# Designs tried in a protein design chat: VHH binders against G2/M phase-specific E3 ubiquitin-protein ligase (G2E3). Part 32

Target 1, 328 residues: G2/M phase-specific E3 ubiquitin-protein ligase (G2E3), of Homo sapiens (Human) (q7l622r371to698)
Amino acid sequence: IWNSALDAFRNRNFNPSYAIEVAYVIENDNFGSEHPGSKQEFLSLLMQHLENSSLFEGSLSKNLSLNSQALKENLYYEAGKMLAISLVHGGPSPGFFSKTLFNCLVYGPENTQPILDDVSDFDVAQIIIRINTATTVADLKSIINECYNYLELIGCLRLITTLSDKYMLVKDILGYHVIQRVHTPFESFKQGLKTLGVLEKIQAYPEAFCSILCHKPESLSAKILSELFTVHTLPDVKALGFWNSYLQAVEDGKSTTTMEDILIFATGCSSIPPAGFKPTPSIECLHVDFPVGNKCNNCLAIPITNTYKEFQENMDFTIRNTLRLEKE
Below, E stands for the ipSAE of ESMFold2; O stands for the ipSAE of OpenDDE; V2 stands for 0.75 times the mean of E and O plus 0.25 times the DockQ between their complexes.

## First folded at step 20 (VHH; framework vhh_gefurulimab)

Design dd1 (from cc2 with A34M; at its last look DockQ between E and O 0.56; V2 from the best seeds 0.72)
Fold by ESMFold2, look of step 20:
Parts: sequence; C-alpha cells; structure tokens
Structure dd1 (fold): chain B 328 residues (1-328), chain A 124 residues (1-124)
Amino acid sequence: as target 1 above (328 residues)
Amino acid sequence: EVQLVESGGGLVKPGGSLRLSCAASGFTFSSYAMAWFRQAPGKEREFVSAISRGGYTIYADSVKGRFTISRDNAKNSLYLQMNSLRAEDTAVYYCAASPDLPYDWLTPSEYDYWGQGTLVTVSS
C-alpha cells in the first residue's frame, strides 16, 4: 500500500488529504465499515509498511537506512510527509523510531550519540565490539591494523596512546555509521516531516512526541490499559477485579496474549493514537461466556465468571482465536 | 523491586559443561542489556559475556568459543552455556543488567542491577 500511495502522489491525480477525508466521511456515515475504507486501519497499515520498508533499518527500533534508489526517487521525503499526515489525521503512534533518530530530529545530529544497537550492519558492529572489548593497548592496535582501510575510509583513524582511547574511536565509528552515513536521507526525511508543521511540533514538545514516535519494548502496560478503558456501565465488582488481575498477568508474561493483542481485539489498533481514540475506549461486564470486542465503538465486553482461572482462559482463548482468524 | 536470581552452578570436572540461568523480575527484561561477570576467590569481579537489547553478543577472550550467552525475553531469562570448562573458570558467576550496554561494558560499576551469584567449581 505504501508504493500505491507514492504512485498516486507522483501521478498528481491523487490527493492524500482528500483520500483520507473521504475515508473519514465514510466511517462517520452509518454505512457498515469495510476493510479498505477504515481510516484507522488504513493509517495503521501505512505505518506498518513504512516501518518495514527499505528506508529504515533495525530489528526492534529503527534508524534510517542508506538506500540510493530511494534517495533518487525522493522516497525519504515522501515517507516523512506521510508520517506527518498520519499524525495530523489521528493515525496510530508509529512507535518504531530509535531514540537516536528521534534525538537527531529534535536536538540535531551533532548533539546525539548513537549506541551499538543502532548499528544494523553486523560487520560494523563486530568492529565496534572488538575495539571496545580490547583489554590491552597491544590488542587494540592489532585490531585497528586489521580494520585500517575501513577506518581510514570513514575518517576515524586515531593515534592510540592509552587503552581508554578506544572509547572515542568507538564514538567516532558510531557517529559516522549511524548519523553521517545517512545525512542526505535524514535531511530529506526531515523536509517531509515539515508537512503541516509537524516537525516543528515534534521539536516544541519532545517528551510527548518521544512517547509517540519511539519504540518502547513494552509499548503498553497494565496501568496504561486499565486507565485507557473507562467503565461507563454499572460494573460487576468481581469481573472488574479479574480484569485488572488479567492485565497484570499479561504484563508479567503469564499469558501468551499481549497488551497489543488486547488493544487490537477491542479497538483494531496495535497502539494508542496520538490524538486518542474516538470514541473513548470503554469496558463493560456482560453475562456472556466469552469476551466481545466492538471495534467500531472501542468497547470491550468482559465475561462474568466464577473464578479468575475461568476468566483468564476465556479471555486468552477468544483473543487468540479472533486475532488468528483476522490474519487468515 | 528489581531481582536477578542466578542458578545452575555446581561442581564439574575439567572439560565438562554447565548451563547457568538468571531469572529477572521487577523491570522490563526486554528493555535491558544483560551481562555475566565472575569473581574467583581473592580476585576482582571480571567480565565474562554480555548481550545487548538487540541481541549483539560480546565475550571476554578467555571464554570466547567455549561459552554462549543467550536470552529468552518471553521467560525474562538470561542464560550462559559453559562448555570445555577449565579450572580457571572456577568462580561465583553474577548476572547483571543495565538499560543499554554501557560504553565501558567490561567495568562492573557501569551496570545497574546485580544478582547474588551462583558458584561454579571446576575440579577433578
């Protein structure tokens, strides 16, 4: 879908603002929701395609890649533009930036220090590891000689007089590989993010946007979900207690269900949109055997059961099988 | 609040194998870099191995090729598979954690959390 959107931009017959507006009107129109017409689902898929595109590299959190074809096709600019448009139109939190990429956008590349996990190139990572793990000056000098051509090419050769000189060498290699190497992609991506004033907002409110843009290993917590879903009906005290215990069990890894699975089941989204959900997520207790997710209303109906074990089994079974069927 | 609990230590003959485990709780395991250190009697605590959040592995030269570090984020557990054990591997082995691999990853004081240790004894 990302390539299709880009083709439409380049064709000039497609206006993404109008397409998003049309999808939004359709969702508000009382016609039944359809997969291609859902604004939230479209924006979620767009962000996932962006995250997994060749423009980004990294396993969990992402930095920009150096992709010469994408540069020639102006794809970094278009990616920044689409991310900006998604944020303005209430799209889900992208949640895939490394802290390094985010810090470059907000504080500038010159004020940002990358870390080993920012390096996706295994061979470069091994050079850094060998240099920083050296325990003698003699070993360090031997490693540098083995990597001499690479270090000279990237401008990182240093005179080594003490073992601690390895730390500045490592910082220089990291700075080149993660930041200097991708300078042109980064500037193009930044220009795209200026769409609708979004980059300026990110820079003005860095803590809020860090929580939206940056990958967090545990994106959702029991506290976040318990606070997200409000109780609007007369609650069953026992069922609500089981719900809170279930969230804690999921957070503790005592279930195959994830916080993201619960959110998708109730809302259709894997993350909380920056503008929040419309309508506000809610929870109700029903005399049903199994939970029900109403994605149109962001409502989760939880079962009233006699025991917590029964509650957890029914939650896990239904969520797992519902999400499995949605993938098929 | 934070707890790291090592297990799997014991007595083993030279050339033997052991697998150490470290069970973690009280923090988001997948958001931390993890390391093994060891301390032989009368010696300073020394680096053995580390694994970053992203899965990069680091080994002291003395254990490279014999030890394998791994992690299971679903079980909040860190492992050290120790093969071809030698008498000089005798030590108390400690699990350590920090949010990112420190730039001085060989230095114990750079890590935020520590376990109580598990004794490994390699002798005939």
Scores: ipSAE 0.736, ipTM 0.913, lowest interface PAE 1.0, mean pLDDT 83
Fold by OpenDDE, look of step 20:
Structure dd1 (fold): chain B 328 residues (1-328), chain A 124 residues (1-124)
Amino acid sequence: as target 1 above (328 residues)
Amino acid sequence: EVQLVESGGGLVKPGGSLRLSCAASGFTFSSYAMAWFRQAPGKEREFVSAISRGGYTIYADSVKGRFTISRDNAKNSLYLQMNSLRAEDTAVYYCAASPDLPYDWLTPSEYDYWGQGTLVTVSS
């Protein structure tokens, strides 16, 4: 998906303002048959790929990494561009930015103070911890001597005269490691985010975008999903009752299926995009035994069964199996 | 209202173990760095241990290898497992919170929220 996206977005004929169309090529089909794909699913997968890519580092939240090969291939720019396009065209909330990365984008690197959690390198983190926990000048000097080569390499060696010098040293190490080290990647990434004016919007509305870029979406509830899916056809009253009961059961942990699983099955996304779904999600009642998810039109066809037990079993079976197969 | 409530303190013999707990409420626990401090009679409050949002752990030299700090965000709880306790560990132990891990982790003034403390007495 990454390579395909790169090829598409780098194409001379690509216009980021145009609608995105996704098609899957059926493997082993000699006829080159294409199957229509879900745009939001594609964007969701793309964002997931970015989050877990070598362009970012960190555990809970992510900062930009320093990768020379990625720089040569201009991947930081492409990542920024992809993120901007995703946000505009109905992709999910990324939610994986560190506050430090976000602040650098909004307020500038010069006005941003990194913290220990921004350091993904365990060894560097330990050096900082040791420096911070020093209680005497002698201890501090000893620590500096032990990590002399590293401090020299990054240009943070300084004369220690008082214990309070440890604070400046830590500040310098954090500044270098988190911000200065990745200056070039950051500038490239920032340039990519200018696509469709997204960076400008981030800077103009920092509170709104902080929730989108730095926070994972809230957990889905039965109420949220019930309201999200609209019934457009003549409903089977019994089936709809089962549907609502099922959502409640899932919320209560009485099923192995999660709310996110249901949403993925129907839309290809595990969360509601900031721009919403297009088309609006819908439910249909069908005289079938198993549910059908159509990610292209965000339609969930629920089965008409005689008992709730059968309904739940069929829903759980189909959703779990479908998602399992898609992950393989 | 922000609250930190410590528990688990008590009397223990030298070489024994205790587990302290701190229950947090009134703020987003997962967004804060947490720490333990202690104050012995007639002494100033001193740093014991801290845990960052991301899970980095910090210890005073006096407790390294003996104490373990941990957190459970789902339960809004901070813990301190204290092993191999010594007479010198006798103190009131306080839970503290900071929105960001400060540069000076050892100074109490860098923390915004504090509990009332729990007494730990190590005596034969």
Scores: ipSAE 0.814, ipTM 0.937, lowest interface PAE 0.5, mean pLDDT 93
ESMFold2 (binder alone), look of step 20: mean pLDDT 87; pTM 0.881

Design dd2 (from cc2 with S109R; at its last look DockQ between E and O 0.80; V2 from the best seeds 0.78)
Fold by ESMFold2, look of step 20:
Structure dd2 (fold): chain B 328 residues (1-328), chain A 124 residues (1-124)
Amino acid sequence: as target 1 above (328 residues)
Amino acid sequence: EVQLVESGGGLVKPGGSLRLSCAASGFTFSSYAAAWFRQAPGKEREFVSAISRGGYTIYADSVKGRFTISRDNAKNSLYLQMNSLRAEDTAVYYCAASPDLPYDWLTPREYDYWGQGTLVTVSS
């Protein structure tokens, strides 16, 4: 069933209604225990689609967007539910939340102060920048007059008497744009996250969940990947040496392959799930020309080659061509 | 060991150009906001420019249109391209960083890390 679900999901344009149906099947799932790699791959694709969906906005990390059609179709609730189901079933770290979205979930919107980088609307960001960079009351008043209609529209228009009044104005604009504007989407998303008690767990263990929900750069390293894969069979010292050298070369930018590419090739996931992979990832050395990734078992077979150059060429070729074809 | 090291300062004639660099080490520079400040002799340190983690750029009015801030996260480096230099631009230029742009990004005290500075002299 997992193979059929993966084919339907992977080979179609993303359809929120269909994704909701498949997530519901996963929620009731004893079947996935027999094909854990396929479940992990589906959950990874699901998280990737959610991150890139119209429900979220932002370039580095994501906040909720205001999408009135998605709200009417209850898609924010379903997104929260899908996230909760993925976490309970050992899915990959979503890793795309802004710290602001996370703090809203854990500490409440009233206890959260957004920052400039939470604003994805360039024009709104420029208004904030101009206001907060003003050095005289006269300049501040001129800026406010120029953006008067916007400030009135969002309910942030105020009398300016001193330069320090700009700080409250900026806090009000940020609060409106990032928090108040998306209040109803946020409450709907939060209700979805209550599925299986997940929101309560997030709120009880904020530091642990920040590490898996929030965006962070450079999450995969040569050290992390080398430690992730256990040696499954009799090791070939030369091939394992080339593997470790390859990981270091990728980390150093000596290859166009990324750490994420390698992980996807072996497991189907772009990040390490919080509960770990099931089954645990393994590596084996085979007398084959090219590497093989068995995503159902999270197994990477690396080639035994005469030279490192041959090893790297075969790894890079296969990983890139396999991932390119899978994106069709 | 966190370090910010400025370079590229020097003597230049009015109307000339310089490019300042700041090399960051001991922390993940791409996860930080960064800024340039300057201090002329006998004056207080003043804001020049900043760049947020997400790439928003901010300029003091006195340098807007003449200076350009940029960053290269792969090289852990911050840059300031300084064009159309004037005598009043003479100062020691400092690189600064903090996890997020402070709400009071004009105030030096709000930044966590500082370089030692590089001298720019604009004189004929």
Scores: ipSAE 0.745, ipTM 0.915, lowest interface PAE 1.0, mean pLDDT 83
Fold by OpenDDE, look of step 20:
Structure dd2 (fold): chain B 328 residues (1-328), chain A 124 residues (1-124)
Amino acid sequence: as target 1 above (328 residues)
Amino acid sequence: EVQLVESGGGLVKPGGSLRLSCAASGFTFSSYAAAWFRQAPGKEREFVSAISRGGYTIYADSVKGRFTISRDNAKNSLYLQMNSLRAEDTAVYYCAASPDLPYDWLTPREYDYWGQGTLVTVSS
């Protein structure tokens, strides 16, 4: 997905304003047959890839990393561009930015103060912790001597005269490690985000975008999914009743299936995109034994069964198995 | 209303163990750094341990190797496992929280929310 995306986005004929079309090539088909894919699924996978890529570092939230090879390949720019395109074209909320990264984008690196959690390198974090916990000047000097080579390398050595000097030292180390060290990656990434005017919007509406970029979406509920999926065809009243009961059961933890699983099965996304789904998600009742998810049109076909037990079993079986196979 | 409530304090013999708990309510605890402080009679409140949102742990030298700080975000709770307790560990222990980790972890004024405290007495 990543390589395909890179090739597509780097193509001379690529226009980020145009609709994105996704097609899957059937493997083992000598005829090169293609079938249409879900745009939002593609974008979801792409965002997941970016989050876990070597371009970012961190556990709970992510900052930009320093990767020389990635810089040579201009991947930080591409990442910014991909994120911008995803947001505009109905991709999921990334939600993995650190507050520090976000603040750098909105307010500038010079106006941003990193914190300890921005440091993913355990050894560097320990140095900062040790400095910060020093209780005497002698202790502080001892710590500095132990970490002399590192501090010298990053240009943070200073004369220690008072214990309060430890605060400036920590500030300097954090500033270098989190911001200054990744200056070039940040500038490239920022340039990518300018695609389709997204960076400008982020800067103009920081509160709205903070929730999208720095926070994972709220958990899905039975109510949210019930309202999300609209019924377009003549409904089977019994089947729809089962559907609602099923959602409640899933919410109550009475099923191994999650709300996210249901959404992925129907749309290819584990969360509702900030731009919403296009087309609007829908439910149809079919005289089939097992549900059918169509990610291209966001349609969930639910089975018409005689009993709720059968309904639940068939739903759980199909959704779980389908998702398992897709992950392989 | 934001609230931190400590529990688990009591009387223990030297060399014994005790586990303190702090229950948070009224705010998203998982988004906060948390810490333990203690205040002995006639002494100033002093730093014991802290845990960042990301899970970094910090200890005062006096408790390093003996105490373990941990958190359970699902339960909005902070814990302090105290082992090998000494007479000098006798104090009222306070739970504290801050939205951002300050540079001066040891300074009480940098923390926004505080509990009422729980008494720990180490005596033979």
Scores: ipSAE 0.807, ipTM 0.932, lowest interface PAE 0.6, mean pLDDT 93
ESMFold2 (binder alone), look of step 20: mean pLDDT 85; pTM 0.868

Design dd3 (from cc2 with L101I; at its last look DockQ between E and O 0.35; V2 from the best seeds 0.00; counts 0 for: pae E 5.0 > 2)
Fold by ESMFold2, look of step 20:
Parts: structure tokens; sequence; C-alpha cells
Structure dd3 (fold): chain B 328 residues (1-328), chain A 124 residues (1-124)
């Protein structure tokens, strides 16, 4: 089974069933001592697969998702086991956990306070924001009435008599969505992490494992930004082509502008929220001399120019000077 | 030493614009939620806007649509773009940070770090 799994790994035809079988072999044999290059490539691909799997949710850092089929197939347990085996055998740092997921593993879910950024569902995040921002009991009651079915469904419906009741309501919603909703996946994942005593080591050395398991901020990419901005009905093919070329040039370091600069110019944010933007960012092609960023609508108007060089020069000039003035 | 330093305040006429900056040092700013508060003379400090680590933005109703919060994690900086300024916006503006998004974003005591403030005056 080893030879077949190794051949599939080498051919980049990654088979999850073989991955599970190979991890069993790794756990019980001297895999790393006999096949060091193949082990590292397998573990790297495995961690990449886990991060991008349906078992996790979130764009910046990952929390567990609720996937009923994956639970029935015991995949949360296998994911925890694979991660444990990878750590013991010197695999790459996973680096994708939210701090909340990590704190649940180390200190327990009952001792962990979820935060707004743990919520990847934009509609749920907006409910939390509206409740927390209420300044009168009347406004709070109105918001709760608008969200009645959701609050009833998750068991967070409560009588509101004072404005301060909103604080416990927000805590209850966060606790349900981030922790209680995925309790069974979490316990299964945690049991898998007990493999080779790994969970106990994580709990014993939290600072060291936080640096290995938890997500650190990532740089934006050309692909991410090109996919982020939607195009309205009447596109200009040439201008959009220059836009995509500009993003690639920025990623390649051929421009003085950064991806963060572009995002700030268009949206006012230096990173993409886990729940995304509201309204959804958009591109408009206008007969303008220079680009315009409308941060209220997350809209970027790009110039229509005769050459790419003109396009890049006008983009770089406007974005950098606008952001420079914002820092003065 | 953890430090937040505001700048960019000044005198502006009604309907004008102003951009505030807050420079952070002594901690990993990208791991913190950040906010702007303001305090007019004789009034308590009030919430203006906040931005989460992941970029969720929150605004007081009085400034929504006029003010834009943003952050530059590479420069450890927080910004507030203030447009369509009104006389009622006159206040000392404070930058604040917390390692977690507080449940009560409106309450100053939920934030661990504070700047010294920068004065914004909107006057004819």
Amino acid sequence: as target 1 above (328 residues)
Amino acid sequence: EVQLVESGGGLVKPGGSLRLSCAASGFTFSSYAAAWFRQAPGKEREFVSAISRGGYTIYADSVKGRFTISRDNAKNSLYLQMNSLRAEDTAVYYCAASPDIPYDWLTPSEYDYWGQGTLVTVSS
C-alpha cells in the first residue's frame, strides 16, 4: 500500500484514502528515516489539503465548520490525527488556526471567549454588530424582533428589560455560532489530536504551539483582489485587461503600489474581513483621467487609457498620493 | 513600551474634510482591534468607529456615511477619514486598541491602550 500511495503522491493525484493509509504507516513505522523527501512532501500536501478542506471555515484564520457528512465519515477525527502525526514527524507548521480554536484546545471551550472575527457568516456578524451598537432599549427590542426567528432557532432568544442585556445576548450568539454549533466536530478533532500524546503537549506548551498552529497575517495577492471586485454590466475589455495586468505587476513588485494600498484606496480596509465586504466591492470603467475610490460603496473606478503604461502611471500616482495625504 | 500617538487634528470649516492618523508601537498592531473615540468639552468620551483585526467596521450612527475607518498593518497605523464635518464633530479624538474585539465596542473601559488625543475643531 506504501508503494501505491507514494506513487499517487508523486503524481500529484492526491487520494484522501491513500493519505489516511499512509498516515497509519507513518504512525507505526520509521517512515521519516527511510523516505525523508517523500515524507516532507506528503506532510506538506496533507496540511495544505486540511487547511483548504470543508472541515474548516474562515478566510484569514480557520475555525471548524459544521459538516454533517464529514462527521459521519469521522473526518474531523482523522484531521486531528493527521495533524498530530505531522507535528511529531517534523511536518510544516499548519499556521491556519484562529486564536479561538487554539484557546479552545488549550484552555477549553468553556474558558474561551469568541470574537466577531470568528464569525465568517456576514449576516450573523451584522446581527451581532447591530445588537452591540444599539443605544436604547427600544432599538434593541426592534433589532431582536427583526432577528426573532434566528435567535429562536439558536436558543438565544431572551427577555430584554434593560439596555445592558445586549451584552449577554452578544456573548450568547458568539458562543453558539463559534463554539456550540461545532461542538461535536471539535470534540472529534480534539480526540484525533490526542494521537501520540500531541494534544497534551500542545496544552503543556501553549506559547510554542500558538506560534506553530495559529494564523499570522497574510499578504494580499493579485488573484485575491481580481476575484474580490465584481464587474458591472458594461465592461471595457481593454481597461479590465489593464486592471488585471496591473494587479499582477503589483504582485511581481513592478509597481510602487502595494495590494494593501489598492484595497485601502477602494474600501478603506487594509485586509479582507472574514465575512467579506458590504456592499460587495466592484469595478467600474469610466472615461476618467485618474482612478477614483468610493470607500462608502467599495467601488473602484479605473481609468480608460490607450496604453498599459499610462494605466499603471495613473493608478500609481493617484493611489500613492491619496494615501500619502491621508498620512499627513 | 506600548504607545498610540494620534495626529492630523486641526481647524476645519463645516462641510470640510480631515484625516486622522494613529501610529502604534510596542506591540503587534495587526493582532489588535482598534477604535476612535472622541470627547467634546464637558461631555463624556463617546464611541466614533472601530475596526476589527479582520476588517469588520463599526460606526456610530452620528458619523455613519461621513467617516471611514481604516488600518495599515504594515505601518502599524489606524486612520479616520472624516468628511462632511459639522460643528458637532468638534472634540478631542482618541485612538484605542484591544487585543480582542470587546463585546461592548461603545464603552471606553473595554479598550486596553489609549493615545493622548488630537483636537479637531469645526468652526465657521
Scores: ipSAE 0.191, ipTM 0.643, lowest interface PAE 5.0, mean pLDDT 80
Fold by OpenDDE, look of step 20:
Structure dd3 (fold): chain B 328 residues (1-328), chain A 124 residues (1-124)
Amino acid sequence: as target 1 above (328 residues)
Amino acid sequence: EVQLVESGGGLVKPGGSLRLSCAASGFTFSSYAAAWFRQAPGKEREFVSAISRGGYTIYADSVKGRFTISRDNAKNSLYLQMNSLRAEDTAVYYCAASPDIPYDWLTPSEYDYWGQGTLVTVSS
């Protein structure tokens, strides 16, 4: 997915404002047959890839990493561009930015204060912790001597005269490690985000974009999914009743299936994109034994069964197995 | 209303163990750094331990190797496992929280929310 995306986005004929079309090539098909894919699924996978890529570092939230090879390949720019395109074309909320990264984008690096959690390197974090917990000048000097080589390398050595000097030292280390060290990656990434005017919008509406970039979406509820999926055809009243009961059961933890699983099965996304789904998600009742998810049109076909038990079993079985196979 | 409520304090013999709990309510605890402070009679409140949002742990030298701080975000709770307790550990223990602590973890004024405290007495 990543390589394909890179190739496509780097193509001279690529226009980021045009609609994105996704097609899957059937493996082992001598005829090169293609079938249509889900745009939002593609973008979801792409965002997931970015989050877990070597371009970012961190546990709960992510900052930009320093990767020389990635810089040579201009991947930080591409990442910014991809993120911008995803947001505009109906991709999911990334939600993995650190507050520090976000603040750097909105307010500038010079106006941003990193914190300990921005440090993903355990050894560096421990140095900062040790400095911070020093209670005497002698202790502080001892710590500095122990980590002398590191401090010298990053240009943070200073004369210690008072215990309060530890605060400036910590500030300097955090500043270097989190911000100055990744200056070039940040500038490239920022340039990518200018695609389709996204960076400008982020800067103009920081509160709205903070929720999108720095926070994972809220958990899906039975109510949210019930309202999300609209019924377009003459419904089977019994089947729709089962559907609603099923959603409630899932919410109550009475099923191994999650709300996110249901949404992925139907749309290819585990969350509702900020731009919404296109087309609008829909449910149809069919005389089939097992549900059918169509990610291309966001349509969930639910089975018409005689009993709720059968309905639930068939739903759980199909959704679980389908998602398992897709992950392989 | 934001609340921090400590529990688990009591009388323990030297060398014994005790586990303190702090229950948070009225705010998203998972988004906060949390810490334990203690105040002995006639002494100033002092830093004991802290845990960042990301899980970094910080300890005062006096408790390092004996105390363990942990958190359960699902339960909005902070814990302090105290082992090998000493007479000098006798104090009122306070739970504290702050959304952001950039430099100074040891100073009480850096924390926005505080509990009422729980008494720990270590005596033979």
Scores: ipSAE 0.828, ipTM 0.945, lowest interface PAE 0.5, mean pLDDT 94
ESMFold2 (binder alone), look of step 20: mean pLDDT 85; pTM 0.864

Design dd4 (from cc2 with L106Y; at its last look DockQ between E and O 0.68; V2 from the best seeds 0.00; counts 0 for: pae E 2.02 > 2)
Fold by OpenDDE, look of step 20:
Structure dd4 (fold): chain B 328 residues (1-328), chain A 124 residues (1-124)
Amino acid sequence: as target 1 above (328 residues)
Amino acid sequence: EVQLVESGGGLVKPGGSLRLSCAASGFTFSSYAAAWFRQAPGKEREFVSAISRGGYTIYADSVKGRFTISRDNAKNSLYLQMNSLRAEDTAVYYCAASPDLPYDWYTPSEYDYWGQGTLVTVSS
């Protein structure tokens, strides 16, 4: 997905404002048959790839990494561009930015103060902790001597005269490691985010975008999914009743299926995109035994069964197995 | 209303163990750094341990190797496992929280929220 996206987005004929079309090519098909793919699914996978890529570092939240090869390949720019395009074209909320990264984008690196949690390197974190926990000037000097080579390398060596100097030293180390070290990646990434005016919008509406970029979406509820999926055809009243009961059961933990699983099955996304779904998600009642998810049109076809038990079993079986196969 | 409520204090013999708990309510605890402080009679409040949002742990030298700080975000709770207790560990123990881990983890004024404290008495 990543390589395909890169190739497509780097193409001279690519226009980020145009609609994105996704097609899957079956590798073993001698006939080159293409199947239509879901745009939002593609974008979801792309965002997941970015979050877990070597371009970012961290556990709970992510900062930009320093990767020389990625810089040579201009991948930080491409990542920014991809993120911008995803947001505009109906991708999911990334939600993995650190507050520090976000603040750098909105307020500038010069106005941003990193914290210890921004340090993913355990050894560096321990150095900072040791410095900050020094209780005497002598102890502080001893620690500085132990990590002399590192401090010299990063340009943070300074004369220690008082114990309070440890705070300045910590600030300098954090500043270098989290912000200054990744200056070039940040600038490239920022340039990518300018695509379609997204960076400007982030800067203009920081509260709204903080929720999108720095926070994972809230858990889905039965009510949210019930309202999200609209019924367009003459519904089977019994089937719709089962559907609502099923959602409630899932919410109550009475099923092995999660709300996110249901959404993925129907739309290819585990969360509602900030831009919403296009087309609007819909429910259809079909005389089939097992549900059918169509990610391309965001349509969930639910089975018409005689009993709720059969309905739940068929839903759980199909959703779970389908998602398992897709992950393999 | 933001609240921190400590529990688990009591009387223990030297060499014994206690586990303190702090229950947070009224705010998203998982978004905060948390710490334990203690205050002995006639002494100033002193830093015991802290845990960052990301799980980095910090200990005062006096408790290092004996105390363990941990958190359960799902339960909005902070814990302090105290082993090998000494008479000098006798104090009122306070839990505290801050949105960000400060540079100075030892200064009480860097923390925004405080509990009422729980008394720990170590005596033979």
Scores: ipSAE 0.734, ipTM 0.893, lowest interface PAE 0.6, mean pLDDT 93
Fold by ESMFold2, look of step 20:
Structure dd4 (fold): chain B 328 residues (1-328), chain A 124 residues (1-124)
Amino acid sequence: as target 1 above (328 residues)
Amino acid sequence: EVQLVESGGGLVKPGGSLRLSCAASGFTFSSYAAAWFRQAPGKEREFVSAISRGGYTIYADSVKGRFTISRDNAKNSLYLQMNSLRAEDTAVYYCAASPDLPYDWYTPSEYDYWGQGTLVTVSS
């Protein structure tokens, strides 16, 4: 879907002052195994593809990677543009930026101090850990000699006279790896984010945009999802009771299904947009064997079953297998 | 209210094993780095091990290869598996947390939250 999104923006001679082009891309997108009928599903898949692309690195939250081929193809710029367009057109919260990437965009790279978890390269992280673990000047010098070629390559060799010199060395290595190494990708990505004035808005309202761009440690709760979905048809008290019990079981870790999985199944989004969903999410209790998610309408049809065990088994099976197919 | 509660301490013979647990409540544990410290009688509190939010692990030289730090974010719990215990491992063990792993992870004052400690005694 990545290449299809690029073609839609480039081959139409994209004009950022006309947001209607994003709507046309959504309506004309066609997935081989899945026909998207929802603008929100397309934007969600686009953001998921972007997050998992070679342009970003990291396990919990993402920083930019150094990808020379992507630079040649201007893909960092296009990624910034796609994200800007998604934001102004009501797309889901991206929610994958590291605080370091966000702070670089808002406050500048010179005013940002990276941390160990910004380093996704295991070997580089181990070098930083070993240097910072040193307890004597002799140990520190020995570690530096073992890492000499790397430190020479990145320009961080320095004369060590006291043990406290390790802290500046660690800061230098972090600054190189996380910031200087990816300077050109960062500037290209930043230029793409200027599309429709989005970068300027991010810089003007940093707290609000941190909440939608950065990886959030919080999770959706049973209460939040229970209150999110409006009952749209005549309710079945037993089925709604099972639904609420299921949400609690998922929150308690008694199912392999996550709250995010349920939200994606029903809406196509992994998080609640800041402006809310359009249309408003709903649930219905139908005489069906298995749940159905209508992502175009944000509607979840839950099964009417005789037992909670049957309800949970059918929910878990369908959500897990539906989302597996969508990720493949 | 933020709370860290250690458990699993006790008396053990040299060469034995113990597993310490630290239950976290009142905050999203997955958003924090966590560490174990210990304080032997008459000594200052010293660093044992830490784990970053992203899963990088750090060990003091004295425990490397014998102790294993881990955590289960779904259960808001931190663990320390302690093998091949020695008399010098006798101490009160403390669980600690901070939003990011400090650059000076050896220094207790760099951590925001602390448990009350659990006593480990290694003695014949």
Scores: ipSAE 0.524, ipTM 0.829, lowest interface PAE 2.0, mean pLDDT 82
ESMFold2 (binder alone), look of step 20: mean pLDDT 85; pTM 0.868

